# Ledger of designs, part 44: VH-VL binders against q0atu2

Target 1, 119 residues: q0atu2
Amino acid sequence: MLDKKARIRTSREYRNVFEKGKRLSGRFLIIYYVENALDNNRFGFITNKKIGMAVIRNRIKRQLRAIVREYQGQVKNKHDIVLVARAGIGKSSFEGMEKDYIAIMKKAGLFARNANKID

## First folded at step 16 (VH-VL)

Design dd12
Fold by ESMFold2, fold request of step 18:
Structure dd12 (fold): chain C 119 residues (1-119), chain A 123 residues (1-123), chain B 108 residues (1-108)
Amino acid sequence: as target 1 above (119 residues)
Amino acid sequence: QVQLVQSGAEVKKPGASVKVSCKASGYTFTEYWMHWAKQAPGQGLEWIGEINPDLGDTNYAQKFQGRVTMTRDTSISTAYMELSRLRSDDTAVYYCARDSGTLFYPTGHFDYWGQGTLVTVSS
Amino acid sequence: QIVLTQSPGTLSLSPGERATLSCRASQSVSSSYLHWYQQKPGQAPRLWIYDASSRATGIPDRFSGSGSGTDFTLTISRLEPEDFATYYCQQYESDPYTFGQGTKLEIK
């Protein structure tokens, strides 16, 4: 799964992204992102009860981590990025979530130079 | 009516391990950060670490890194702290405590505490 | 890490007196990240003041918190018998989220 260094792991780091981050909404996801003082990216994930039952929420968490892992090499470094699942994401497909992620990451300007070769 | 109920007192020998449990009720366990703190006899509070109960991510004070493991079981709303290679100066009351804010907007103040678990390490 | 130094270590006063408890940080701490707890013997700590100046639920009006930067104060305007306890400050500016060593407020 995502390497320990690529995860937002502390409560204070989550709070910093909430307080200081820029926000962009997609169909199924919201991202918050802020520049960090590291040479790498860190990713965080927020899912809540509104999405559905525990089985659904666990599926969403797993799928979002997989999507982030697949594209992490194309993300501009030095960012803390939190993915927030919107209500209704439980009805989406993996492919739908993936497409939404790519679109909002492109809009945020977070994909590197090769981003034009995605979608 | 939020409650954090910890496991009972433990007596251990040096070199052993101890695992303290903290069962949450009255709120959604996976929506709040959980913290652990140590209080040696007659001394102040010392922060040990925190766990995201939803994702399982942990963060430990450097002093405890390598000896502490924090886990949880979301099916029974229970957090755990395990301390290994016990020494006499690990004798203390250990507390779990809940951050009052959400996972994405934690406040850093602990509005509910467990009753404490006395761990005694003696030869 | 941020060290919180509380003073005095022990404060001996009588009921009816005003108490002033100091918490000094080794680095600047935002008011939103400085909190106070009360602890009585044999009990868990209780959240008392949060965000430097906000009283937790059920905390009497005689308690007030103030300060910013590196200097924070907990004030009890008129001591009641139930106020004699140990008080800890705690910071959330950066991990490890440290506590002060405590000020024991005892009956003179």
Scores: ipSAE 0.872, ipTM 0.936, lowest interface PAE 0.5, mean pLDDT 93
Fold by ESMFold2, look of step 17:
Structure dd12 (fold): chain C 119 residues (1-119), chain A 123 residues (1-123), chain B 108 residues (1-108)
Amino acid sequence: as target 1 above (119 residues)
Amino acid sequence: QVQLVQSGAEVKKPGASVKVSCKASGYTFTEYWMHWAKQAPGQGLEWIGEINPDLGDTNYAQKFQGRVTMTRDTSISTAYMELSRLRSDDTAVYYCARDSGTLFYPTGHFDYWGQGTLVTVSS
Amino acid sequence: QIVLTQSPGTLSLSPGERATLSCRASQSVSSSYLHWYQQKPGQAPRLWIYDASSRATGIPDRFSGSGSGTDFTLTISRLEPEDFATYYCQQYESDPYTFGQGTKLEIK
C-alpha cells in the first residue's frame, strides 16, 4: 500500500487537484495532476457506484493502488495526481489498467527520463 | 431523505475513551467526505477532523491529533469518532456532518448533520 | 489558522426589524469558502448560506449573504419569530476549517 506521505488525504487537497489540475483521459482511467509544493508525489483515487457492486469497486481500488505503488519511483516528484476510474473499468484486467496507467502517465510527461520500468 | 443518526449520550470518567457512531442513510455513504465537530456547552462549533469514507484516509485538527481516531464501516454506512484520554473540557455535544460535494469536489459546507451526541466527562 | 470573529455577540431585536450579522476573517477567504449556519437550542446546525451569498435549499429570500475578502455579512430584511437563533460563519479556505463564535439573535 502507499505510504501516508504519498497519499492525498484531505478534502481540500482533492479539491485543489480538481480545480487546478490538468486532465488526461485513457481507456479505463482519467488522470488529474498538478504541481505541489512538496518534495514528493501524492496520489488520490476516485471510484463510484457506476463501476459495479462493492466487491468490484474494492477490487478496483486495491488494483489501482498496487499499480501506482509499483511505478511510484518512476514518477517525477512534486505532483499531486488523482486517478479517476471510468465506468468501464470494472470489466478490465489488472494488465489492462496497468497499460492504461503507463500510457497516460507517459503522455502527461510524468515519468522521469530513463525510468527503469517504462518501455 | 438523507439522514445521519448518531449513537446515544455517554457519561465517562476522566482518562477513559468514547466512541461515537454516525449511521448514514439516503445517499451513497462512500461518495462524500464526513466531518466531525465539537460544541461545548454554551459554546460555538469547533472542527475536529474529516474522513474519506471510501479510502479511510483521515485529517485531524492539530489540537486533537494523538487523541482522536476516525474510522468507518462501509458495509453498514457508519462513521466513528473515538476520543481517548478524556478530560473535563471534552464535555460537549459531538456532531457528524456531511460535505455537500463529492470526494473529488468537496464544497466545504455541511448540508446534513447528525442530531449530536452528548459526551459528559464526570470528575 | 484563520480566525473568524462575529459581531455583535448578541443582537436583541423585534420581529419585523432588519438584522445585520458580521463575520470578519483574520485572513482573506474566497467567497466560495465562506458559509453560514443557523442553530436553535437543542438542535444541530443547519446550512443556511453557502459560497458567501447563495441560500441553501428552502431558505427564505429575506436572508441574504454578501461580502468578500475579510468582511462578510448575513442580512435578514424583516425578522420572523422563527429567525431568532444563533448564526455561525465557517471557512473552508484552509484547515483547520474554523467557525466563528456565533451571533445570538434574540427577541427583544
Scores: ipSAE 0.834, ipTM 0.921, lowest interface PAE 0.6, mean pLDDT 93
Fold by OpenDDE, fold request of step 18:
Structure dd12 (fold): chain C 119 residues (1-119), chain A 123 residues (1-123), chain B 108 residues (1-108)
Amino acid sequence: as target 1 above (119 residues)
Amino acid sequence: QVQLVQSGAEVKKPGASVKVSCKASGYTFTEYWMHWAKQAPGQGLEWIGEINPDLGDTNYAQKFQGRVTMTRDTSISTAYMELSRLRSDDTAVYYCARDSGTLFYPTGHFDYWGQGTLVTVSS
Amino acid sequence: QIVLTQSPGTLSLSPGERATLSCRASQSVSSSYLHWYQQKPGQAPRLWIYDASSRATGIPDRFSGSGSGTDFTLTISRLEPEDFATYYCQQYESDPYTFGQGTKLEIK
């Protein structure tokens, strides 16, 4: 799991991202992102019943956290980023999810253009 | 029909711990922030903290940090608040309350409340 | 933290009268973050006014909320017997969530 410092943990923090952040939609993910006053990035995750049963939601959360953790070093600092899982994500592969994450983060300008999958 | 049902009254000795439960029904438990509040006898309301039932992340008021632990069991849509190292001034009615907004769109106001749990701390 | 101070502490009025309850914040609070609750003895609080001026579901139109910045008001145009209770304001402009100390509206 992500360190506490790397997580959006409070309702106020989530609301702040929603109110002030920008929104971009990918195939499986929607991201909301806004600059923060910190030296590090913080990530939040939103899942709901639309993506599937509890087992599926838990799997998706684990996978999203793994993806975020793996690529966090390539993300521009000083951002709060909330990942919202879309309905179709429950049927996606990990690789598909990862690809979508990378694509949307690049589109948002949060990844360097030359950011690549870590093998 | 949204409903929050809390566990029964507790009587504890100073230094002990108490764990209050709050069972949610009528809505998706993991999609709303859950809060806890304290109300001492004849006094006003005091916010204790909040929990994200989906992720388990918590945020506590400074006054309770180090003594309060909020958890949840999503399989039974139940939130828990444990208060340790109890003292006499912990005697109060404790409420769970739901944020009226969703996890990502919290409103900051509480639309549904548990019936309250009286915790009495006495020697 | 933001301190909410309600006044008066106790308000004694008769049915049919107008009630004005004040909630003053130690610093500016956005209207979207200022709310009111009603509580009767032995019961849990009930959401009454949200976003400073919006009535919760089922709340009679004799209740109204107003204000901005640091000064907020809950007004009851014509008191009914069931309106006598304690009213709390609450904010979440910043951590932590805080409540006013309450105004007890009692029958004269």
Scores: ipSAE 0.914, ipTM 0.955, lowest interface PAE 0.5, mean pLDDT 95
Fold by OpenDDE, look of step 17:
Structure dd12 (fold): chain C 119 residues (1-119), chain A 123 residues (1-123), chain B 108 residues (1-108)
Amino acid sequence: as target 1 above (119 residues)
Amino acid sequence: QVQLVQSGAEVKKPGASVKVSCKASGYTFTEYWMHWAKQAPGQGLEWIGEINPDLGDTNYAQKFQGRVTMTRDTSISTAYMELSRLRSDDTAVYYCARDSGTLFYPTGHFDYWGQGTLVTVSS
Amino acid sequence: QIVLTQSPGTLSLSPGERATLSCRASQSVSSSYLHWYQQKPGQAPRLWIYDASSRATGIPDRFSGSGSGTDFTLTISRLEPEDFATYYCQQYESDPYTFGQGTKLEIK
């Protein structure tokens, strides 16, 4: 799992991202992102029953955390980012999710200039 | 209908630990923040902390940090609050309460409450 | 933390009278983060007013909430016997969640 300092952990923090953040939609993910006053990024994750059974939701959460962790060092600092899983994500492959994440983060301009992203 | 059912009254010695359960029904347990509150006899309400039932992340009031642990078992839609190193002033009714908003859109007010669990700490 | 101070501590009135309960915050609180609860002896609190002025489901229209900034008020236009209880205000403008100490509305 992500380090505690790298996670959005409180209800207020989630609401803050929703209220003040920008929204971008991908194929499998919707991201909300807003600048924070910290030196690090924090990530939040939203899954609901529309994704599928608990087993599926748990898998998706693990996969999303893995993706976020892998590219964490390439994301511009000082952002709170919430990933909202879309209904179709339950049928996606890991690679598909990763590709969608990269695409949406790129579109958001959240990757560093020299980030080594996959196409 | 939404319902929060808490475990029964507890009697503990100072220094012991107590774990109160809160079983949720009538809604998707993992989609709403769960909170806990303390009410000492004849006193007002005091917020203890919150838990994200989906991810397990917790946020505690400073007063309880180091002594309180909130957990959940999603398979049975049950939240738990454990309080350790009990002392006499921990004697109170403890409530679980649901945020009326979803995980991403919490409202900050509590629309459903458990019936409360009396915890008595005495020598 | 934001301290909510309710006044009076005890309010003794008769059925049919008007009740005015005050909740003062130590710093400004958005209306979206100020709420009221009713609690009767031996029962759990019940959400009563949310967002400073919105009545929860099933709450009679004799109840009203108002206020902004640091001063909020719960008003009962005409008290009914079932209205006698303790009322708490609550905020989430900032961590931690806090409650007022409560106003006990009792029968005179």
Scores: ipSAE 0.907, ipTM 0.953, lowest interface PAE 0.5, mean pLDDT 95
Fold by OpenDDE, fold request of step 18:
Structure dd12 (fold): chain C 119 residues (1-119), chain A 123 residues (1-123), chain B 108 residues (1-108)
Amino acid sequence: as target 1 above (119 residues)
Amino acid sequence: QVQLVQSGAEVKKPGASVKVSCKASGYTFTEYWMHWAKQAPGQGLEWIGEINPDLGDTNYAQKFQGRVTMTRDTSISTAYMELSRLRSDDTAVYYCARDSGTLFYPTGHFDYWGQGTLVTVSS
Amino acid sequence: QIVLTQSPGTLSLSPGERATLSCRASQSVSSSYLHWYQQKPGQAPRLWIYDASSRATGIPDRFSGSGSGTDFTLTISRLEPEDFATYYCQQYESDPYTFGQGTKLEIK
């Protein structure tokens, strides 16, 4: 699990990202991101029944959190980022999901310039 | 159809705890924010807090922080609100209410409500 | 927190009359975050008006919401017997969610 401080936790915070954030779509993920007034990043996660049964959704959430945590230190600070799982993600591998995350985050320009393991 | 069914009335002593349940049906429980509100006898509505049923994240009104705990059991689509260190002014009807929007697109208004649970705190 | 003050506390009118309920916010509230509920004795509140001026599903045309900034109004053009209830405004411009203290619309 991500630290409490690193999570988007309130409906207002999610709403803010939706209303003010930018949207980018990957193969398995859609990200919404917006600058925040904090010194740290916060991540949110959205899953719905379209991606599969509860067991699948729970797996996806665990995997997404793992991915986010793995690359957390390489993401530019002061961003609220919401990851929305797309319907096809339920059939994806962890590696595929990770690859998609990296690709979409790169496209968004959210990785720090000195990131060392995103190639 | 969407339904929120709450647990029955409770009678508690001061200092005790109460846990109210709210069983959701007719929709995907984990896709909507769940809220709780308090209504003292003859009084208005007071927001207690919210929970993200999918992730378990909670946000409480300052007035209730330290005494309220919101949880959920996704396997049975049930939200819980536990209030501890009860006092007489906790006597009220407690409601669960669903945000009309989804987790990512919350609207901030509540379209479905439970029937309410009366909690009476008396010595 | 944003305090919502409703007025009057009690409004006594007869069927067929026009009702005007006021909700004043202690600070500016976006229309998208100002809502109204109706509640009858022994029942849970029901969403009535959302986004300041949008009627919830099944709400009759005689109900209308208006306002912006700090002043919002719920209007019932011609009261029907079933309209007599308590009405609450609610906001979520900022934490926490807050409700007005309610206006009780009672039959004269």
Scores: ipSAE 0.919, ipTM 0.958, lowest interface PAE 0.5, mean pLDDT 96

Design dd12
Fold by ESMFold2, fold request of step 18:
Structure dd12 (fold): chain C 119 residues (1-119), chain A 123 residues (1-123), chain B 108 residues (1-108)
Amino acid sequence: as target 1 above (119 residues)
Amino acid sequence: QVQLVQSGAEVKKPGASVKVSCKASGYTFTEYWMHWAKQAPGQGLEWIGEINPDLGDTNYAQKFQGRVTMTRDTSISTAYMELSRLRSDDTAVYYCARDSGTLFYPTGHFDYWGQGTLVTVSS
Amino acid sequence: QIVLTQSPGTLSLSPGERATLSCRASQSVSSSYLHWYQQKPGQAPRLWIYDASSRATGIPDRFSGSGSGTDFTLTISRLEPEDFATYYCQQYESDPYTFGQGTKLEIK
């Protein structure tokens, strides 16, 4: 699980990312991201009832948090990043979500310059 | 109809804890931030904190940090606020209130409030 | 923390008069983050004005909100008996999301 320091935990912080963030869409995910005034990154997660039943939504949330935790060391610091699950993500595999996350984070330029190749 | 119904009044001794409930109906509980506020007798409103009912993340005013715990049970659409190590100046009415916007686009204004729960701390 | 100072603490007026309630912030607050509530004794607060100037559902048009930056007002053009209550401003610019101490509008 992500440490409290690495989570977006306040409503005002979510609103700031929505209002000021850049938006990029992938196959299963949309990310919003904005530079913050901290020395670290923070991550937020949005799922809604269109994704599926509560069991499915809870699985998606758990899997997305695991993916973010696995790659957080490769992400350039000083960003607030919100992951929004798209309709249809419930039919994806963990590996499918992981590949989508990597691709969209690369498109956003959020991986560190000298990080190992990811694909 | 959106409703927030809180648990009944409590009388506690100093040093005890209290847990106030707030049952939501008429909307999707997990899609809106929930806030809690305190109003001591004859005094104004004081914000205590907020909870994301979907993820369970919380944010508390520094004054209450270490004594307040906010939780929820999504299966019964109920939010909880627990205040520990009670003292006489914790005597107050406690309110839950819903943010009118979504989790990702909260508005910061509270369109529905619970009826309030009086907590009395006396020896 | 942003401190909201409301003035006056108590405003004594008669029905039919115009009321002006002030809310001053210790630092700038976007109009989108300044809100007003009405509260009567024994009742929960009710959202009254949001985003500095927008009336909540069902609020009479004799109520108006205005202001920006650090200075905000709630105006009641012609007081009705039902308007005597306490009014609170609240900010959402930054946490903790503070309230003013209230202005009690009482019948003279």
Scores: ipSAE 0.874, ipTM 0.936, lowest interface PAE 0.5, mean pLDDT 93

